# VHH binders against Rho GTPase-activating protein gacA (gacA): the designs that were tried, part 6

Target 1, 338 residues: Rho GTPase-activating protein gacA (gacA), of Dictyostelium discoideum (Social amoeba) (q54y72)
Amino acid sequence: MGSSSSKSSSSVTVASSIDYKAKPTIDELGTSNYSGGLEVSKNLLDFNLGEKPCPLKSVVQDQFTISNSSKTKLKFHFEPLQPKEFQLSFSPTSGSLDKGKSKTIKVKLMVNQKINTNHKVVLRVEGGASHFLTVKIRCETGVFGVDPNTLEHVEDEGFRVPYILALMKRSLIDNGGLQQEGIFRLAGEQTEIKRLKEAMNRNDFTSSTDINTVASLIKIWYRELPTPILNSIPTEKIFYSTDIDECVQSAKNLPEPQKSLLDWLMHLLLMVSSFSDVNKMTAQNLAIVVAPNLYDVSSSNPMEGLVLSQKCVQFLHNVLSHKVAVHKRESVAYEVLS

## First folded at step 1 (VHH)

Design r2 (framework vhh_rezetamig_d1)
Fold by ESMFold2-Fast, scan of step 1:
Structure r2 (fold): chain B 338 residues (1-338), chain A 125 residues (1-125)
Amino acid sequence: as target 1 above (338 residues)
Amino acid sequence: QLQLQESGPGLVKPSETLSLTCTVSGGSISSSDYYWGWIRQPPGKGLEWIGHIYYSGSTYYNPSLENRVTISVDTSKNQFSLKLSSVTAADTAVYYCARGEYDFWSGDSYEFDYRGQGTLVTVSS
């Protein structure tokens, strides 16, 4: 905090005390919406909109518009509380808005610690009534769309991975998933996927007999990572590499946690492909259905995106085919839990 | 509205090449939103994916059939075709042409949302 520039602080202290006494309670800030000619497009900023929970130590953004429907120029500024658990900023933090004009306010949130809260923000308006905004932040629980380093890890057959992955794999194997025709190809019912995903985010999942839903959720878990696995490999290496050895080397050069997550996934897919005589899911079939969950195209060009998608399938097929060849040479058997 | 219609011979001799064509009406094969493919159902068995083609011309085939299968597209006729070489009695099946919607985030990139009525192909001497 900065020092005061004025030596006449007694009147300022008295004025500040009066202002604090005039402010509504936190409960009132959540239900009040005062408009004196300044209109806001949103009174609720929900950073949990969509399927992904708010990621830890990553910047998420939202925006809303303010509009001046009054007869006079209005000045505004934001008075957010800044708790240690997160940082919240508005751009612009203050300004003036001429009669009949609108302005976009960009909002940035970075959560430093797991928290579940409805944070209250006051938008002060000189020449008008104040607006009270609610910012919803949910980072207390959740296993989808979060930094995997924030999750509890377990040892699963030599791999150190987030607990939820080991739990989904165990559920899949225990319920006969490796012998299921079309495993990872056949989707679960969408309502059941959503229900089970929400249960996993609440740490309320042990097992499910719905094989296709669990397989779909493994794919969704990888798809919703803040940084998709293959996005950590330079696009140039994915696009131009047709050689198995180059693909394998690129996979080995992945940073953590992407390397361990890819290694664990390849091991699971190798196990699935070892039962391809029953489940009909070969290395190629698995690459086709799984690769789209491992890469996100930043380009808005559909043709470029489709080509990259096809190259990601080829990349995954090359890596998995190498694993299959190594497994055959080593004569290592993968055991199914009975 | 979208319609897919299979056409080709209902009887093929062993060792010959099976050739089927799918005529698409009510939609364009050149659309980046879709991929086009073939699936079959042998008598008394489940559906088997044969392969598919994207608007870019890229093809993906079932590994068990890969050395015998070719899928091609003719955008001028709004058609796509299947060639299956060296057929045996095991290739006797109802053959369907099908469309899948390309949704990168769907989780099942070659899942088909629409198919034709099917055409029976018998492999016999």
Scores: ipSAE 0.000, ipTM 0.084, lowest interface PAE 24.3, mean pLDDT 76

Design r3 (framework vhh_rezetamig_d1)
Fold by ESMFold2-Fast, scan of step 1:
Structure r3 (fold): chain B 338 residues (1-338), chain A 125 residues (1-125)
Amino acid sequence: as target 1 above (338 residues)
Amino acid sequence: QLQLQESGPGLVKPSETLSLTCTVSGGSISSGGYYWGWIRQPPGKGLEWIGHIYYSGSTYYNPSLENRVTISVDTSKNQFSLKLSSVTAADTAVYYCARESDYYLGSDWEYFDLRGQGTLVTVSS
């Protein structure tokens, strides 16, 4: 069966019992007239065939067969477990098998967050032994599309953020990004974006002179978060907040890690807007190009999504404009004191 | 270091109820990843699965025994128990408590991750 079978624990190595004399096999349980007798064609559902990483936000499928080798009709059902990182479905989810009959079970998987796991699923047999299935999900270790709390963090200008964000910001600043006309508006070349993104996921990134590609990757990093930043704000507060103070208060009330991630991003955009005479990126321009990466409108009402998209731009512009005004007032106060 | 230990009477009279307790040590029974079960081996015969329980109280029993068997769990004592009613000489066996876990071992799945040392129960007058 492969390298995983040679690495699998035996009952002797995994058994934590004081005295383990005999362990029944699936055959002993399945062929016994007292043990049910439902058989499965495989117990491992491996979604990494050909050593390909499991894709994000895409449906992948597999299948296996269940067979009734007992002398009676058997009923079965899969216990419903829906972890937050992925969606898993079995079709049929339940049913009956007559003696000597088999049925194909189709399995669909959609991974929402990068994860490496062996997830256990229980197949219940009425009055018989349960079957435990292992769903193997392997996504490459990376920094995009993952729970930010699993990433290494650093202190950057008073913000505690994932190290990759601090590296991308430093790359932008060190290579003259703050003075780059159209920064965050002009996209990097798609091939270069993919190349650097893969390097970042392999922890093989320090800096790049390609300013537009790094700026694009900062936007992509926020876009690929498992929960987009602004989706953490109740829709009513985005929809009906019309003034700067309401928007600022909503941003302040964000849970972690969304609050720190938004605060760090707003500080970066404040720095960019302070060079708007050179780079032509005002608070308004930055809100237009950045807001679409902070909100996902793909929930259950697409017609409402168009209005929500406009409101997200307005929300971000209000928050950023407030930061610009505060920075201007504080700068004047410091000059008067000096 | 997690271990299971059976306890209960080694002799039960015909028609009475056989009662055994399994004590879990070195870990918590209130784990969502496992079922806690009972198996037995009559003299000169193969292993027979009796049933199992989830820490929430959900039970599944061998159809040949379901009218006589009750498995219960006490998470506060880290114990689970077996009651088998209306016993006969055919219920004479070594009884084992076990933790049921899945893992892939070559081409075979093993139902029992660990089990106790077993306790002989004789049904005799």
Scores: ipSAE 0.000, ipTM 0.117, lowest interface PAE 18.7, mean pLDDT 75

Design r4 (framework vhh_rezetamig_d1)
Fold by ESMFold2-Fast, scan of step 1:
Structure r4 (fold): chain B 338 residues (1-338), chain A 125 residues (1-125)
Amino acid sequence: as target 1 above (338 residues)
Amino acid sequence: QLQLQESGPGLVKPSETLSLTCTVSGGSISSGSYYWGWIRQPPGKGLEWIGHIYDSGSTYYNPSLENRVTISVDTSKNQFSLKLSSVTAADTAVYYCARLYDESGYYWDSPFDYRGQGTLVTVSS
C-alpha cells in the first residue's frame, strides 16, 4: 500500500534461517516487492540459475514483467548504470504504462571481469515511489573448483577437454617439461602457484617457463574438481579389482566428463614416463604423486578411507602401466612392419 | 577376501638357511598387476623390507640382504617362498608375507595392502 518501497516478507524468513556458523549466501539478501502502484513479476534477477557461474565476456539474458495496478498512467525509467565490472541493459530503458497494462522488460548482462555481487538497480516511477531490483551475479568462473561442463572445451590430440588443460600441457611441453627431472614430484613455489592460479582464473594465461608450477597446477586442477575422478568409480571396483584388465575396464566405464579427463591425464603421464631415463618419473612414481589428487578420502567411511587411498594409487598404477605396455607393444609392432 | 598365511620352521640354527612359504587364498597370484613379497620386524625395531617377486619371476631385493635372499613363486600352487642363507642372531624377527604396490618396496605411506599375520623366526643354537 501507498507510494513506498517495502522489503518482502521473505526477507524476514531468510534472516531467521541464518545460523551462527553459516556464511550468508546471496539468496539471503532481501529485495523490495512493491513500489507506488507499479508491480514487478520478480525483484531478483538471478543470472546463476542451476548454480552455474556467469560466463565471462558472453551475453546472458533474463526478463521480467512490470504491471500498472494503479488507477492512472505511470511513467518509469531505470537509473543510469555503468559499473566497471559488468554491463547491464534494460529494454525498454523507460516508458509509459496505461492503467491495468503490463510490459515485458528484457535484461542483458555481460560480465567483463571476476565478480561476486548482489547489485541494486533503481526503477524510478514518475509521481510514485522508486522500486529496487537485485541483480545476482556470480562470475567466479575461475577454471579451478568448478564443474568442468561449465568450461570451454577444445580438441587436444584426440581428447575433448577443458581449454585450460590443453594450455597447461602445451606450456609444459614447449618449456621442456617432459625432460625435467622430478616433474610432477617437485612442487612449484607457493607464491608463484597462487599468482598463476589467479591468472588462469582471470583467463589471463597462455604459457609459463616455470615448469614445476605448471605441473603443480595440473595436479591442483584435478584435486579441486567438485567430484574427484576416481570417486566416480564404485568403491567395490576400486577395492576388489584383482586384475589390471578389471582396472582398465572400470576406467573405460567412467561417465563423461570424467572418462575424457582421466584418458587425457593418462596420455600426458604416458608421455612423461616415456622420458623416464632423463626425468626419473616412471609409471609407478607418477601414480604415487598423481593418485592423491584424483580421490577424496574425506568423503569415505573413516576405516574404509585409509585402505581406499592405497587402492587408488594401485588402481592408477595399473591403468597407467597397461597404457605403457600397449604403447611399447604398438612401437615394437610398428618397427617389425617398417 | 584375500588372505596370506606364512609357514615354515620357527627355529633356525646360525649359518643355516631360513625357508618360509606364503600360501595365498581368496585370490590368484597370476591375476592382477601386484608384487608378492616379504617384510620382517626384529624385536624392538621397525619394519624392514626383504624383497618381492612378480608372477613372471622378476625379483627385487633389499640391497643390504640381496647376497643372501632368494624369492621364488609357484603360480600353480598359488604360493611364493623366501630363502635367507647364512642366518645370524640379527635375523631373528617376525616375518610377514605381503602383497605390494610397487617395485621399490616402499611408497610414502604403506607399500602393502594385504599382509599375513606373521611368523616368529628365532635364530639360536
Scores: ipSAE 0.000, ipTM 0.088, lowest interface PAE 23.8, mean pLDDT 75

Design r5 (framework vhh_rezetamig_d1)
Fold by ESMFold2-Fast, scan of step 1:
Formats: sequence, C-alpha cells, structure tokens
Structure r5 (fold): chain B 338 residues (1-338), chain A 126 residues (1-126)
Amino acid sequence: as target 1 above (338 residues)
Amino acid sequence: QLQLQESGPGLVKPSETLSLTCTVSGGSIDSGDYYWGWIRQPPGKGLEWIGHIYYSGSTYYNPSLENRVTISVDTSKNQFSLKLSSVTAADTAVYYCARTPEYGDLYSWEDWFDPRGQGTLVTVSS
C-alpha cells in the first residue's frame, strides 16, 4: 500500500488477556508451491518479546537452517521486505546450495514501536517455487512506544496527559531539575536510563534523584511514540513556515493526542527556560536538544534529511519563543498593575 | 559527504578492555535523525551488531554482549566510542562504526549500517 519511506500504520492490534495457544493461521497452513528439494528447519520464527519489556531499537536474532535434499544445485532468495514498523534481515539474503548441503540463515529484527503481528516472508527457490515463512513479533511495552490513548491519563496544570509524563515532570521538579545546568542537554548514564525505563514499563516508578536520566527519558518517551508529534504536520508546512505565527498556527492545528502532548511539553520547556540564568538552557538550546525527539526522517536523501532536521529545530524554537514572549508580556502587565 | 573513521589499538591482550573511537566528519552527531553504532566481523563470519547510541546518550546493546559493552557519545567532538571489557580470542574481528536507520525496507543486513567506516582490525592475543 504505502511507500517504504512511510513510517505510520493505521493498523491497531489489541492486546489479549488470554495466554497464547498454538492455533494455526491460514498463513501458517498455507500451501507452498515448492514441490521438493529444499528443506527448512523452521516455518515459524517466533520473536515473543512479551516476557519482559520490549527491547525497542535493540537488535534481536534467531536462525534457521535450509538444506538441499535434492540431487541438483538449488538457488534461493528472499523477496524484498516492506516493513514500516521494524527492520528484518536474512543473511544470506540469497545464494546457492549444492546437493546434500545445508546453510544457516541468520535472522535479525529491530522493532521501533509496540507491535503484535504475524509477518509473512517469501523464500523463492529457482523454478518459481516458494516457501512461506511466518515471522511472529510480539513487542509489548508498558508506557514507551505505545498509543498514548491506551494509557491512564491524569490532570497536570490544566493538561490531561499520560500519567507517566506527570510522574517524570514531578520527579524533575522535586529534585531540582529546573535549576540543573544543562538539563535536557546532558544525557543520563546509559545503564540507569535502561533501568528506569524498564521500571516505568513495569509501573514501578515514582521518582528519581538522577535528573539527567529522567530528562533523557522524557525525550525518549516522545521519540518512541508510534507517530512522532511533528510528523503529524504536513512536511510542506515544516519546510516553508518561516515566521513564528505560521509555526504557532500549525501547532494549534495538530490532531489529538499530538496537540495536548506538544502543549504539555512546551509548558515544561517554558518552565525550564525561565531558569536559563542558572540552567543555561535557553529556548534555542532546548529546541536543539528536544526537536530531534519529535520527528522522524524517513528519507535516504542526506540533503532532504539535513534540511528537515534544521527546519524542525526552527519550528520548535519559534513555538517556544512565542510562549516565552507571551509569558514575559504577562509578567510586565502584572508588574505595571501592582 | 559524511565520513566515519575508527581509531584505536590493533592489538589487545586477553582479559583487557578494547577501546575504539569513531570520528564523524561531514555531518553532526548532535542530531536526533540517526543512531550511531558499532558492528564487527570476525574472520570468516558474518556481521554482528554490538550496539548503538542516540545523541542524547540512550544506548541499546546486543544482549549477548551487554555485560561487557559500553558505548558513549561526545557531541562536542563529533565522536562516539566503544569499550568492550574482558576480551578473548573470540573478540578478534574487524570493527566498524556506522550510522543506522531507525526502520526501513532494507533488503540486506549490511544496508542497515550505511554509511560506515572502513573498519579497523583488532586482534586479541598475548
């Protein structure tokens, strides 16, 4: 259907409370056109990652063996893959197999978002024959990489947002994050980021004194959304919006839940920038470090990707600068009236 | 014209820590568009993913190596680094640094790590 450069899918898989039982699908029972010679050790590659939080953006692997039981040389190749939500590779992708010989096919998978699917792969054998392989992917995350509408929402300063955002913000503020030099720029330690992320996915997080780790996790939460916030704005508007008013209008026209998520984030960044004298994080600095987590560049053209990246930073800077200016005008009005 | 270049010692003794640095030119690491990673190829074997890092410091490691691997990034120097502890002869390989796409319709595993450096051979021997 779509272009391979398109990331978003409208297909939603609802999680079941029932334990999985081996029940063949039509795809698993499908008839192969292949009538002899090539034997496959597995017809199902099962990447069931539901036993623990999904290892998003981490490579997981499996393997299977192909064997030539015929008396002639066979050639094989895997048909090109068209995944949108994950990367899947077969190594080797193609080759030849002499009579009586076997070859191990290494399978690598990287999943970028919550997914529960049975993906069909076609292994072609010379002569027009084929084998059908099912790649079963279950990657359940608690709060990261999920549709935000599936999460419990809470009230936070006039915004209704997923509870985990309010918890992370509370943790930042309560531990002095607004005054922390380099907040949102300085990364948390990688093992602590992983530990807290897993705790959040298990609903086992209340607060952390590690300010930089929590700030990193807020950015990661936005980055791992199934649809990045700014990808909901037409690319033309990101490229050609040059003034603050155009950017602000584009932000106001976002669909839900993206609009509420962006509004909440902008309010948090406004609070951070109000302490820029001590934390050194101006609206410009915040736009530079936060904007990359709000969009996904799916182009293989380096120039298009570079320009889009720069435009997204400028877009966020314009929106945030508008909020800063409004806040300063209100502060001056209160001072005059007092 | 993005280029990646590995640097570090070509010989490491067993049980020591392997340290490599990747220098990026013609593009900025301080971008959320990409992940920056390490892959290796032992002699006569296929490519193995070691791990990758986001400019923010978020890391993702090969589960089989995660107890020994640390990847770090220095956006001010436009560099990222690999530390692999407790090395053995099995860690002898050509090590590549690479930029990796987040997702995509890629035919070959090798295409997931384009662009990449030219590679540096690391031998683990006494």
Scores: ipSAE 0.000, ipTM 0.319, lowest interface PAE 13.1, mean pLDDT 78

Design r6 (framework vhh_rezetamig_d1)
Fold by ESMFold2-Fast, scan of step 1:
Structure r6 (fold): chain B 338 residues (1-338), chain A 126 residues (1-126)
Amino acid sequence: as target 1 above (338 residues)
Amino acid sequence: QLQLQESGPGLVKPSETLSLTCTVSGGSISSYDYYWGWIRQPPGKGLEWIGHIYHSGSTYYNPSLENRVTISVDTSKNQFSLKLSSVTAADTAVYYCAREGYSDEYFLGSYYMDVRGQGTLVTVSS
């Protein structure tokens, strides 16, 4: 038969008996057959207001008002949602509203993959009819949050990588980033990060003197991959790999394009750590600030996510430390031979 | 202030159903701001999230466990419970109940755990 029966609902109102897995009709989306109760200022949340598509992996906001037109205090909550293609949040997610009062609901949307859809959301009211909202989502194409295989590739010092990575690295190095104290640790200004990210998505980027913003955007680019690099390694391998050799072997076994993307990143971090006397960013420090961008857990597993974050740091530190040790060994051999 | 306490048998036979109850004191389970969840830690392994429930009865389960898991809530007793069917030795773990909130302080928003019980060891053995 079907999946596990996660919800059973019994209520005296017609709207409360709707199967939430079914596509609601226009009548169910736009109207309530219940007189009095909670009123919504709009039933369509269009994040493409002004015909601008939603940027991938960036938070966009909208808002609407709820009003209590009944004679009693009403309690409300939004039903939990865990779609894979996007994340949607409501603030407040739940609460109470006195008779004759109104409250503004702030809505945040982040789209993980290119998608065009009308998503249905349920607003539950204690003792009243449920409200069905439609969230209209359209996302643009860009360089962040897309399948890297769809991007144009260039050769960068022996690696074939998406063009945007080579541009960001070149910008970083040309503007003295390798010598900057706290590189990859110090964040760029949030408004500048957003502005430059949007420029990159429009293919309107060549270079920036803002070192911290560019370093932040390299981390964001990896964080926003549809499949983050370390998510391509089984979670148990990340959790239970304790020695350097196990971590290195797991990294070598990555599928493409994740393996090439990790190899390129590790080479960049090796370059950064080679200037640690000046920039103060050791392999350990780089692992701490970079690893959180290479693994993602869904919001449905918050406790596992906290533990996994520390394990990902250890994993990346082991891989990077091995690469540093190999590089030092090779450098000593070249010094003896030359 | 708020306290959560797990209770249930410390020993369960293979193929049987594990049943645990969490008693909430110092606060109401009928809160609009929180979810109520179960987490476990097998010996020598990391934490594994099992699922959570809202006071309305709405549930969300870890996909790897969802075919065996049922979480229910009893607001009159201020309790919520876990049933895990068809247990094996792999289900031997310390089981924790927890209160989970939602915060907009992260860029989009995220769930967090703010109160957890002491944990109860469940051994699956004949």
Scores: ipSAE 0.000, ipTM 0.221, lowest interface PAE 15.5, mean pLDDT 77

Design r7 (framework vhh_rezetamig_d1)
Fold by ESMFold2-Fast, scan of step 1:
Structure r7 (fold): chain B 338 residues (1-338), chain A 125 residues (1-125)
Amino acid sequence: as target 1 above (338 residues)
Amino acid sequence: QLQLQESGPGLVKPSETLSLTCTVSGGSISSGGYYWGWIRQPPGKGLEWIGHIYYSGSTYYNPSLENRVTISVDTSKNQFSLKLSSVTAADTAVYYCARGRLYYDSSGWYSFDYRGQGTLVTVSS
């Protein structure tokens, strides 16, 4: 047994060509980045490099180079695209590239409907591995009402979240927000909310002493998500999950990015509730004021919408109460052990 | 300082199950915001994502491997493991364990921040 694993460890030559501390994207880890001797000058086509949103119904262009470093002639083609929201073309769409030669590929994009997306395109090579190209399209500016996957993410206390969430949380904490009576319940002034929201959309926000406005903007950010967090849970699970364990399991089964966004938010609300003696915001109070921002009644039946709204408050309260109970149990266990 | 180390047998017979373990030091696999996974590189080919597990316990597998792959965690040992059943010669590769971050694009692709040194697994009778 040990002889086999020792031979395996000592014979690993590929590790010397790949830095252990490298930070590759999945596009760099997949077979998509290898096509025998075909090389691409870039794998990201970012149509927003000019710091501007993609225009609607207008052609924008980018380009990249393909090179054949192999000893044989290579044939290539781009897989056909049929999205309804945009048209994307490569010129040439297919061809052959002689040994040691390079060719410039011109890319044209025309967006027909507003979309923020990172679209994957496959470059096929006959007899070689495929290349995957990412086409980054942004028709909307700012950080509110956009696909969260399109935003720069940062590390915040073990959570990978859009940078704007980490900035808003830091602003709240640094300005005494956790101790503010009625935090998340008391609204900011509408004019100030609009002013700071516009600053955030321009990437011109660092911090604000206006605690209620920043707390309101965190709620608005979740409310304006294209897919509200709780709408990602089957309606039946929200309606019929009456105990804490069922609600917690439904939250754990959320897809990304909803799971990380909910987990980060629940951690923030746990911090707020830990100061409830000062701020008067218990887990129940937080569930009442926050849950309405996590779900949208896409139903035309107003009565169903009212019942579902009540169930969403109960669901969030159950998940938050579980988090509070786990935190208390860990504190008790630590006291017993120490 | 984060370190990931692969361990397991370097030779597996066709139709058997490949079992690998990744030992993590300098960081906790139960920390939020991270996922832990496996990637491989067959001889003369590019890297292929196998699957990953989130701090929450949720797993995601490459659809082409989904019916053969199981990834699990042992939080008490700060380890995670890969089991790949019914192996063939096509599964011969250098296998890497990796840590990822939740930044990804709208197609569901994820990025990995760190990986182990890799371990060669040969499938032959």
Scores: ipSAE 0.000, ipTM 0.113, lowest interface PAE 20.7, mean pLDDT 76

Design r8 (framework vhh_rezetamig_d1)
Fold by ESMFold2-Fast, scan of step 1:
Structure r8 (fold): chain B 338 residues (1-338), chain A 126 residues (1-126)
Amino acid sequence: as target 1 above (338 residues)
Amino acid sequence: QLQLQESGPGLVKPSETLSLTCTVSGGSISSEDYYWGWIRQPPGKGLEWIGHIYYSGSTYYNPSLENRVTISVDTSKNQFSLKLSSVTAADTAVYYCARDVTYEYSSGEYVTFDYRGQGTLVTVSS
C-alpha cells in the first residue's frame, strides 16, 4: 500500500506524450472498457479554454467521472510523473470504487512555461488494463486569442498596434470596404471566415477582396482577446454612466494594451461612419454590431447581463459619437484619400 | 470669425498660482463639437499641451501637470480659465488658449488645434 492517496490534490502526470504537430484523430484518443469494467466519462482533457490560450502561472480546472460497471470492487490510481513545463493534479489520486458506483475526479493544471502539447496520463486499474487520458495544452494560438503584447507591432497612422490589425484594416480600405453598404453588419460566410482565420494564424495573410469576412475577423479578433477591452472598466462605470463625458473619460483611463487597441478601433470606426451616407453605418449602427465583441458578461445574473449588454452598446455609442463630433467628417475623408 | 484672447498677469512669483482667462468671441463655447484647451511654449522649446475642458465642465489634463492644473469654464461669459499652482522658473512660457478639434491619444500626446490665441508671456520671477 503506497502513500499516493494521502493527498487531496496530488501531483500526477504523463507516462508518454503525443506530438501536437502530428494531429491525432479522435479514434487514437478513444477510451476502452478495461478488465474489471472501469469507465471514464471522457478521455480528452482540453485546457484550451474554448480555443483561448492556456494562461501562464494560473490554475485552470476540469473534471470527469469514473464509474465501475463491473461485478467486483476496483482499485485505481494515476501514475505519478510530473513534467517541468506544467503541474497537473488529480483529486482523488487513487481510491477504491464499489460495483455500480461512480466518483468525480477533479483536475487542476498550472502551466509554468509556454508549451503546445498533447500528453498521455495513465489511469491504472489494479488487476486490469490501464486507461490512457489525453491532456491538451495550448499556450500559443497564432494571432487570435493570444496576449497582444506577444505579437509583432507596427505603426499604423499614428497607432502602434499588432501587425494583423494593420493588415486587416489595409485589406478593408484597399478593397473599398469604407464604401461597402452594411460593413461590420453583414457577416462573412462561415467557411471563408474559418479559412482566413487559419491563414492569419499561420502568418499567411496579406489581403482579401472578401470585405465582409475581413470585417467579421476584426470583430472576432477583439472578441477572442484573453481580457476583453471593456472588462478593464469597472462594471459600475459601464452600468450607471449614461453621460458622454464620463464614458469618454473611462475610455481614456484604460490600461495598456486595452487603451491603444480601443483607440485604434475607434479611429477605424470613425472612418467608416464618415462614409455613412454610402455605407449606411452610422455611429449608432457601428456601436450595436461592435460592442458585443468588447465585453464578456459571462457568469453575470441573466437580468444584469441583459442590462449590461445594452449599457455596453450605449457606452461605445457615446465614445464614438463624441469622436465623430470632435473630428470633422471631411478631415477623416481627406486622411483616407491622402 | 472665431477669436480667442488670453488675459492675466505677465509676472508671477515662485510658489504662487498662475491664473489666466481666455475670452472667446465670434463663436459659442457651448459647442458639442469642440474642447477648449491650454498649451504653452517655453522660450526656445516646443509646444506642451496642458489640458482641455468640454462645455459641460469635464476636464482632461496632461499627466505631468495634473496635480497642479485646474481648468474651468464659464459658458455665461463665453470664457475658460487656467490655474497652475506652485509655479517655478520652469513654468516661464508663452501660454496659448486654443480650440481643440481632436481627441486621438493613442500615443498619449496627439492633439490638434484649429484656432489659437496670440499667446501671453508669463514670467516666473521674484
Scores: ipSAE 0.000, ipTM 0.097, lowest interface PAE 21.9, mean pLDDT 76

